# Miniprotein binders against Heme oxygenase 1, chloroplastic (HO1), part 14

Target 1, 212 residues: Heme oxygenase 1, chloroplastic (HO1), of Arabidopsis thaliana (Mouse-ear cress) (o48782)
Amino acid sequence: SKGFVEEMRFVAMRLHTKDQAKEGEKETKSIEERPVAKWEPTVEGYLRFLVDSKLVYDTLELIIQDSNFPTYAEFKNTGLERAEKLSTDLEWFKEQGYEIPEPTAPGKTYSQYLKELAEKDPQAFICHFYNIYFAHSAGGRMIGRKVAERILDNKELEFYKWDGELSQLLQNVREKLNKVAEEWTREEKNHCLEETEKSFKYSGEILRLILS
Short names: E, the ipSAE of ESMFold2; O, the ipSAE of OpenDDE; V2, 0.75 times the mean of E and O plus 0.25 times the DockQ between their complexes.

## First folded at step 6 (miniprotein)

Design x1 (from v5 with L24F; at its last look DockQ between E and O 0.04; V2 from the best seeds 0.00; counts 0 for: pae O 3.0 > 1.5, placed apart)
Fold by OpenDDE base, look of step 6:
Structure x1 (fold): chain B 212 residues (1-212), chain A 99 residues (1-99)
Amino acid sequence: as target 1 above (212 residues)
Amino acid sequence: SPEEIRKELEKIKLELDLALWDMFFVKLLLRELGDSEAARKVQELIDRLEELLKRLEEAIKEFEKTGDPSILERAKELVEEAERIMEEAEQILREVEES
């Protein structure tokens, strides 16, 4: 039986190739109106990304930690949590003399949306949970490396480090997701999958902050 | 104008960077799916895109030095090659989805 996470991955793959390529094209078109200097990652843009990312992770992790909902309780202390790591990284930026920005509209909007979903729509919430952590552990590391190479003198941030073997941590989360989804109806599963596009949209808006 | 050419070159650079990110994400997904062969093929495409990016960076440096507007045409050729690589990646994904 292909676990539900396999279905989530296939949806993510299909959307990433079709819609993010188009969004990348749209973004390139929207950036055409911006000064050329804004096409490269900036420390200020990356800080906005990190701050908004932290807000999203704080929101996810607090919801899961404080929840008595059985579905969310399975995802406590996965080792994938990023809020503390991001806090450490932001303190490092302060020590380097950078001003840490306040969260921007993309981060605030996504954080608020996640709060609303957590209460009303657990299947949709789990979609966001999965895609946020998965995207970071996958493509997000390459972005971080490229940013570090360009503007951070190859500083490896804690945001890109895990306490343990990342592959095993991800596998453990996948197994939990599969188990949780075994109790879902096909309709609930489909509803979770349908939320993937929104997750990518919100995450994409935060990712674009790197270039702001 | 030289400034317009610079703008287009930077646009192309961003497009290639985004393509590399997309490809890397795809590769990781394929690895997680256990399709190591597909992941390897995508890695080859990444390597090709990285070479295109390097060639673009060299072209940008050359333009900064010479101001030769023909560099933009070279950059456009790189974009066309990148598009072909992306099409190959999409084909790999389709094959995996059908398996």
Scores: ipSAE 0.023, ipTM 0.339, lowest interface PAE 3.0, mean pLDDT 83
Fold by ESMFold2, look of step 6:
Structure x1 (fold): chain B 212 residues (1-212), chain A 99 residues (1-99)
Amino acid sequence: as target 1 above (212 residues)
Amino acid sequence: SPEEIRKELEKIKLELDLALWDMFFVKLLLRELGDSEAARKVQELIDRLEELLKRLEEAIKEFEKTGDPSILERAKELVEEAERIMEEAEQILREVEES
């Protein structure tokens, strides 16, 4: 395993194994007899997802911009910032006649948790930062394209546009994280990694809003 | 030129890493739907893409040792396979939508 970011990716990709071995296997046996939820995307459901997602990005990006903490300072102005892009998208929906919903519990809960982490637990905060940008914004492009095809007449939202090449923007962040993690002990690195399951529990609750 | 090839190989590596995150997010959505079978199928695709990324990393190391420009062609073949894997994931999503 080269570099800490590779460890973070490896843990994320194995998350299915932990859920299956620990909790999901027993619960899924009971649930396997239930019908699968049917996904029929609507603009209203998608707006709930975008609004709660924006609250999370507002939270992350404000914390990073206002921080004098050395680890966070390395992550200012990455080009990955999504809050302003989402603001532009929400204004477009408003211009189309849609009512913009208020944030809901999934987004509010995650925003509050991130604020607590940023103050009390910087390594855990960095785990969530990485997972949100790499999985939610950059990793959500396939789903975003499908939603656009189904309900937006193929409009590409600003949320899925970056100034510059996305792959390079992500690489810049990966390199910064690997460098700052070189100063971390094994125990600090493990603490960062331990937050992976929780980050995707919170992210999954927000993602579920697309399905409503 | 070796420097142009090195830059292109790194770009391909970053594109495969991004594709892996795209597929992971699809898996997360399928879990939220409660479609464990579809999520399992996407996990198999994630595993295949991880193997492609490993092969690419090995090819990049070989290029650093040899300067062999044919390694770029091998990397492009890995991209083509990754694209097919991504299409399989999109087909799984289409089936879930129609079900």
Scores: ipSAE 0.704, ipTM 0.837, lowest interface PAE 1.4, mean pLDDT 84
ESMFold2 (binder alone), look of step 6: mean pLDDT 87; pTM 0.850

Design x2 (from v5 with L28F; at its last look DockQ between E and O 0.46; V2 from the best seeds 0.00; counts 0 for: pae O 2.3 > 1.5)
Fold by OpenDDE base, look of step 6:
Structure x2 (fold): chain B 212 residues (1-212), chain A 99 residues (1-99)
Amino acid sequence: as target 1 above (212 residues)
Amino acid sequence: SPEEIRKELEKIKLELDLALWDMLFVKFLLRELGDSEAARKVQELIDRLEELLKRLEEAIKEFEKTGDPSILERAKELVEEAERIMEEAEQILREVEES
């Protein structure tokens, strides 16, 4: 039985390919004029990213921690929580003499959207939960290393460290999500899957802050 | 033991799945940055990782049938190939950074 997480992965993969097809059709026309934004991370941009990321993780983790909803209760204390790690990192930046920015519109918008989903649409909320944590534990680590190499003198932030074996932590969350989704109707599963595009959009808007 | 081998194979599968997610996110980032060429190169790496994952899944199925412990070594070779693909992805990112 292909677990629901496998379905989520397939949807994610398809979205990335479809958007290339649509952008490839659009970019075949517009490739001419948009200067390839150079991957030039700034400390200020990265701080905006970290602050907005923290707001998103704070929002997720508070919702899950405070929830009595059975679906969310399964995702308490997964070891993937990032809010405290991000707090430590932001404190380190303060100690380095950096001003910590306030959350920007992307982070605020996503945080608010997650709050609304948590109350009204648990399946959609779980889609965001999954994609946020798994994106960070995956490609987010690679980005973090690149940023660290360029602007942070290879400082490894706590945001990219886990208490335990990350692969096992992720597997445990996958198993929990698979189990939770076993109780879902096909319509509920599909609704969760349909939310993937929004999750990527909101996460992408925050990710772009690195280059601001 | 066969059970230990199965657990290790599942762990390897998870690692390859994570690598695939890494590449997907990198591809997404490159597109968001407007570097469609780099994103295409990363897509080729994704396709290679997907093939490795498929080969691993086939190896796991074979192990379930045969119990041949040599399948674990084949799985480890797939991990090494995945690591090379990840290194290539990192190189693409370096090239993007230098451009």
Scores: ipSAE 0.175, ipTM 0.560, lowest interface PAE 2.3, mean pLDDT 85
Fold by ESMFold2, look of step 6:
Structure x2 (fold): chain B 212 residues (1-212), chain A 99 residues (1-99)
Amino acid sequence: as target 1 above (212 residues)
Amino acid sequence: SPEEIRKELEKIKLELDLALWDMLFVKFLLRELGDSEAARKVQELIDRLEELLKRLEEAIKEFEKTGDPSILERAKELVEEAERIMEEAEQILREVEES
């Protein structure tokens, strides 16, 4: 009754258990005391993050809207879409006098990988779809509020706004994902799950841009 | 109704998951900055939130067995505790900025 999405969630969360074990091992090693680094985000670094993120959402959302990919038709118009919200934000930055940077390697690399998956490997594509919308797009609101407070005069970006209640939108998509996966073999389900670590690696490269 | 309560419990679980992801991203960036002390403090909050998720999963299993509607109020109390954890995380970020 819980369905396949709970397996996807469990695998994603298990990676953090493994990371916690590595942090514990680091803590038991002798290291010299290090000064606390000062966190000073800039609009330019945050814009690199937003632009590379938008390229990923553009790619994913255009693939889903494309009638040549009927496999993904259930995931049209979920309310989770970020590309148009980011377009509105980037126009606002331009109107404020900021230069909008070109996409960089982290976003370009992930965009290209998603394009390869969409045609050739639907289970892997759906793994990335899940992690992008259930973790990476929804996680980061605290960082966004902090950046807004420090450098945007508390402007809340459209990227952090949804039309409707976010938890309800996610619940609706969870139900659609479970339905789609009901027709999968165990091997297809396992193949989907195998992409989880890679999705975090790609997303982590984009997240680092906030500090660039 | 039982189905309405089941849907609400699952939405609460998603809210806690979102809070967890928010803090994991904060920890990731603090590690990239080399601020291991702040990252450790955030990890303690992550551990507390994971305990709340465990308690919520236990409550959901109890609801499945009993149909007891009071389980929903218990779950809402877990959300309030998670909100306090998120406030502590914001305080840690403020301290990082000042030091």
Scores: ipSAE 0.697, ipTM 0.839, lowest interface PAE 1.4, mean pLDDT 83
ESMFold2 (binder alone), look of step 6: mean pLDDT 87; pTM 0.856

Design x3 (from v5 with L29F; at its last look DockQ between E and O 0.46; V2 from the best seeds 0.00; counts 0 for: pae O 1.7 > 1.5)
Fold by ESMFold2, look of step 8:
Structure x3 (fold): chain B 212 residues (1-212), chain A 99 residues (1-99)
Amino acid sequence: as target 1 above (212 residues)
Amino acid sequence: SPEEIRKELEKIKLELDLALWDMLFVKLFLRELGDSEAARKVQELIDRLEELLKRLEEAIKEFEKTGDPSILERAKELVEEAERIMEEAEQILREVEES
């Protein structure tokens, strides 16, 4: 039924990026026109995206796995983990003759920010955890398939495969998150929700690498 | 049986919820391309899909109260409308791909 996670979804579905609206900018400021980028992914740009994404998942998953904090322990072994799957994909690209790039600033910056949040700001960390797994991995399947059609001869990456039924894995996480949030005050819940725009800003910087 | 219908309705709800995340990511990607018009069109599709999910949740509550098996067929009609919404999103992406 109703729970805190429904509020998180509602906020995510109505969010604007900084390109369309800027927090703290002049009142009634119009978004400047941008040239439309072409949909022309390359394997090299996609590898930048995958490597920076892996750094973020490495960070999230190690934080959760190694944590003594009871709240984070609820999120161990969800079946949503992506770091191993991305490692397998990167090895496949290497076998195809591609050079695997080093992580770049978008991934490194977000990884460091997540480490800071995990230590000092659990509500914010949970917001980022939720939106990364729901939007940027689970929600990324349609775009991922179109990239594969264009540049990978329709190869389905392990990044887009889950052990079990994805919709049920996501539901299990919703239930855990609703349980965790039952102990939060309204102020703590609002703090969690306020991080949504920032989570998409950071993830968007990584997403843009596909177009590089 | 009523238990089978309840399970089917829950499965439909979970798949519609997942479809919302698919469409959100499409919108975010279109923004990164700089195609704000396409992103706004996808936002309209997100809004329509949210209305379908709301109607499905209401139908599930009605089923829990009444046990009316015809609610499953009404839920399937919501799925068909959601599929048309997703086809509209696919068309937007195709036009972007071919530009």
Scores: ipSAE 0.822, ipTM 0.903, lowest interface PAE 0.8, mean pLDDT 87
Fold by OpenDDE base, look of step 6:
Structure x3 (fold): chain B 212 residues (1-212), chain A 99 residues (1-99)
Amino acid sequence: as target 1 above (212 residues)
Amino acid sequence: SPEEIRKELEKIKLELDLALWDMLFVKLFLRELGDSEAARKVQELIDRLEELLKRLEEAIKEFEKTGDPSILERAKELVEEAERIMEEAEQILREVEES
């Protein structure tokens, strides 16, 4: 039996397919065709992204660390935690003479939403947990490198470094997620999958900060 | 050894999965940038990577049955194709940067 994480990945990879792009283009066509933003990342924009990302990771990691809920307790000290790495990176930016911005509305909104879900909706929370760690930590490397090439003189940030083999760290989390989801009903699984679009919406709003 | 081959195949599978997430993130980024056409092109790359991953999973299952060490070479060919797909994604990003 393919574990539930395979279903989660399947949904994530198929968000905004060609047919949904046409329907989303109908909804986004009602939003004035915002001119295709130029790929012009700024250090200030990237700092906003890093700060808001740190707030999201701080929120996730604190929720998991403080939780006595069995579902969340399994995800303590996965090695995927990013808050401390991001803190180190932000200190590096300070040493370079940059002012570190306060968290913006996208990060604050997502952080607050995650806190609410953690208490009320564990299946939805796990959807966000999965997509945040896998998309940003595992998937953000190419974009992170491109940003570094453009505005950071190819500085490799700690945000993109893991203590151990990343593939194995991710596999360990997949196995834990699969095990947790074995106890879920099909309705609970579907509810988790349905939250995927919202997760990518919030993450996308933070990602857009790079271009701000 | 067969066990070493199994471990290598599983490692390759995890690497292809990482590549999928990388492509997804690129797609999401391009969408947030407002470049729907570039995002569509990256989705096609995701679809290709998913097919490679499926082929690898089939190869792993075959290896579990046969123990044929030649399956490792097939897996390496899939990795090379995945690398080409990643290069195509980087090219799309370069084109977007130049636009």
Scores: ipSAE 0.679, ipTM 0.850, lowest interface PAE 0.9, mean pLDDT 89
ESMFold2, look of step 6: ipSAE 0.791; ipTM 0.880
ESMFold2 (binder alone), look of step 6: mean pLDDT 87; pTM 0.854
ESMFold2 (binder alone), look of step 8: mean pLDDT 87; pTM 0.855
OpenDDE base, look of step 8: ipSAE 0.333; ipTM 0.668

Design x4 (from v5 with L14M K27M; at its last look DockQ between E and O 0.56; V2 from the best seeds 0.00; counts 0 for: pae O 2.7 > 1.5)
Fold by ESMFold2, look of step 6:
Structure x4 (fold): chain B 212 residues (1-212), chain A 99 residues (1-99)
Amino acid sequence: as target 1 above (212 residues)
Amino acid sequence: SPEEIRKELEKIKMELDLALWDMLFVMLLLRELGDSEAARKVQELIDRLEELLKRLEEAIKEFEKTGDPSILERAKELVEEAERIMEEAEQILREVEES
């Protein structure tokens, strides 16, 4: 039946509804509108996005791999790991003659925040873990295809490839997360859910690098 | 067989759930672009996808009670509607790309 992961999905899908209502209400009588940015991805911007994303996945995956915490140990070897796939992609860009940029503030800030959460606030860390793998990587495939069509001659990056069926890999993680959450109190579950907005704020700042 | 139908229904549920995440990420991009109107249109698509997922969950519960094999065809129709919703989202992105 229903598990905690369904609550996490529900909150994620409704957080943007809440934000849209706030945005619309604030602008009901506003004369000034925010300018719409052009969708003009560049290889340089995309590389910044990939590098900052890789730093986030490096952070998540090292924390999980090195952890003895029972909660984090359940998420070893999910098949969703992206750091190695991104490393392969960045090497391909290097072989094409591009210089690989250093991480920028969006990725560095999020990486540092995740390190702090992993140590001090495991429920909050799990919220970010879930939203990053489900939204930023798995959910990012449509955007990734559009970027590839525009600037990569339709090359499909390894970042968007999984060993096995993606839907099954995600389902396995849902089941592990639901099992872990069975031992959580309602208050601990609510604390996990409260981090959802912040996870999308950080992911959005990295996503915007495509346009930089 | 009932076991094969159950496995296929679960696969369909997982695919609809993934489509919701695809759509959420599209909305996140549109908000980063500052295109609030496009983001609202995508939210309507998210709401439609969630309704399809709820109807699928109800159909799965009905299958567990009745064993009615026709429920699989109903689930496949929900997938086709979800695919049309994803095409609508892609069209919104194309309009943004070409603007």
Scores: ipSAE 0.746, ipTM 0.857, lowest interface PAE 1.1, mean pLDDT 86
Fold by OpenDDE base, look of step 6:
Structure x4 (fold): chain B 212 residues (1-212), chain A 99 residues (1-99)
Amino acid sequence: as target 1 above (212 residues)
Amino acid sequence: SPEEIRKELEKIKMELDLALWDMLFVMLLLRELGDSEAARKVQELIDRLEELLKRLEEAIKEFEKTGDPSILERAKELVEEAERIMEEAEQILREVEES
């Protein structure tokens, strides 16, 4: 039986291909009037991204760590946690003489939304959890490398390093998610899957900060 | 051992999944930049990688039935193809960066 994570992945891939093609066509129609922002990552933009990302990870990790909810307890100390790594990276930026910005609206909004979901909607929360961690572990690395090549003199940030084999860490989390979802009804599974679009929206808004 | 082969195949599957997500984010970034053509090219690469992942899943199912250890070599070939796709994605990004 294809585990629930395969359903989550399928939904994720499908939404990015279809709905962002339509929103990207609608937004490209509205962005057709915006000068094609050259992919010129700035250190300031990237710092905003890192700070907002840290706020999101702090929020996720605190919720999971402090929760006595059985569903969340399974996801403690996965090795995918990023808040501490991001803290280290932000300290490195300070040492380089950069001012660390305060969290922006995208990060704050997503953090607050995650807090609300954690209390009210565990299935939706798990959708965000999955998409945030897996998105970073996969797609975030390429972006991070490209940013590093352009503006950070190829500095490899701790944000892109894991203690252990990343593939194994992700597999372990996948197995846990599959196990947790085995207890869910089809309606609960569908509700989790339906939250994917929001997760992508919020994550996308934070990702855009790199270009700000 | 068959168990070791299964573990390696699952690892390869995860690596391909990660590659898909990498390209997905690249595609999204390109769309955010308004480079619809580059984004489309990356989408085509995603489609190719999804096909590789499907082929891997089929190979895993075959292995579960046959126990043929040669499946690992087939899986490695799929990884090599995936690596080529990733290189193409990186090239598209370089072209976008130079434009």
Scores: ipSAE 0.129, ipTM 0.545, lowest interface PAE 2.7, mean pLDDT 84
ESMFold2 (binder alone), look of step 6: mean pLDDT 86; pTM 0.839

Design x5 (from v5 with K13R D17E; at its last look DockQ between E and O 0.59; V2 from the best seeds 0.00; counts 0 for: pae O 1.8 > 1.5)
Fold by ESMFold2, look of step 6:
Structure x5 (fold): chain B 212 residues (1-212), chain A 99 residues (1-99)
Amino acid sequence: as target 1 above (212 residues)
Amino acid sequence: SPEEIRKELEKIRLELELALWDMLFVKLLLRELGDSEAARKVQELIDRLEELLKRLEEAIKEFEKTGDPSILERAKELVEEAERIMEEAEQILREVEES
């Protein structure tokens, strides 16, 4: 699929955070040393990640489901919805004897920000919607498999299962987004793209919980 | 048949796009771990996969114009290259896991 969504993908694939050097370059100024963290996921850390992720999907999916705003209505029932899948996973963990933690600041902060965007800034909201479903869930499958291998005896979580073919579900969303964006000015498109860095900052803070 | 080839080419294109998102999320994890060297290496793999996607899109356009069935062979070579790229990404993750 061609159109504005290709611009969104291009920006996503090349983005670096403000806290890191540009791709292939070092900062020209001194940097606070940060040692490489060890990859040692625990079930407890992973549960924090799943709970905060679920709060974000609860937020997105409730906003979309309850909306009469035409732009958001295009994204109802995409097959990408994750909140119910995560509920099933958390129930499974509970049945295994794990305590389900409360949401933490990364998830709560992002949930609040998404609620504000959905009300005041539809182009920014759509940027986050796209990057969350394409990166945080669909793109998370490789990391999810690695976590499952290490700490879940290879159990495949419902969070990483889709009804239908994932690549086609994503393509359907690309087509809807391209159609919605046809009505946007260049300025509105640029505004959407400018939120990409922030979307990955928030997703990264939640992803880091795996190591907590 | 030409229609079967067209469908297979589109299937390959969709899977390459999905692979890009897989690699992006790996890069995000590596940045959160503070492993900027590994994240940079994954960015190089992302760039290579984007080039393969571009070449595939060009091949699909050529097939639409010519109907040349050998274009499916070219697309399968691109898949083989993409698989090697994904293997390299898996190896980077294994090294991080073992460190």
Scores: ipSAE 0.815, ipTM 0.893, lowest interface PAE 0.7, mean pLDDT 87
Fold by OpenDDE base, look of step 6:
Structure x5 (fold): chain B 212 residues (1-212), chain A 99 residues (1-99)
Amino acid sequence: as target 1 above (212 residues)
Amino acid sequence: SPEEIRKELEKIRLELELALWDMLFVKLLLRELGDSEAARKVQELIDRLEELLKRLEEAIKEFEKTGDPSILERAKELVEEAERIMEEAEQILREVEES
């Protein structure tokens, strides 16, 4: 039996394919060649991204740490936690003479939404948990490297470093997620999967801050 | 040992999944930039990686049945192809940056 995490991954990959088809249909209708925005990441934009990301990770990690729910208790101290690493990176930026911005609307909105889900909708919350940690651990590294090459003199941030082997850390979390989801009904599983689109929306809004 | 091979195959599987997520976020970024053509090219790379992952999953299932150690070499070839796809994605990003 393919574990539930495989279903989550499949939905994630499929949503991105469908969105492209819809955008292609919209772009065929909007003949106005929107000038391709140049990818010009700024340090200020990237700092907004890091700050909002930290707020999201702080929110997730606090919820999990403080939770007495059996579902969340399994995800304490996974080694994927990023809030402390981001704190270290933001301190480095201060040492470089940058002002650290306050969290913006995207980060605040997502943080608040996660708090609401944590209390009311554990299946939806786990969807966000999975997508946030796996997205960064898996997919954030290339973007981070490109940003570092462009604006940070190839500085490798702690945000992109893990204590231990990342593959093993992710595998451990996957196994825990699969085990937790074994107790779920098909309806609960489907509800978790349906939340994937929102997770990508909120994450995308934060990712866009790099370009601000 | 067969157990060591199994662990290595699972590691390779996770590495390919990570590559898929990397490409996914690159695609999202390109869409946010409004570069639909670059995003399309990255989607083609995602499709290729998904095929590699499928082939790897098939190889893992075969190994579970046969214990044939040569399957590990096939899996390593898939990793090399995935690395090439990732290099292509990085090239697309460079082209977008220069554009």
Scores: ipSAE 0.359, ipTM 0.702, lowest interface PAE 1.8, mean pLDDT 86
ESMFold2 (binder alone), look of step 6: mean pLDDT 86; pTM 0.840

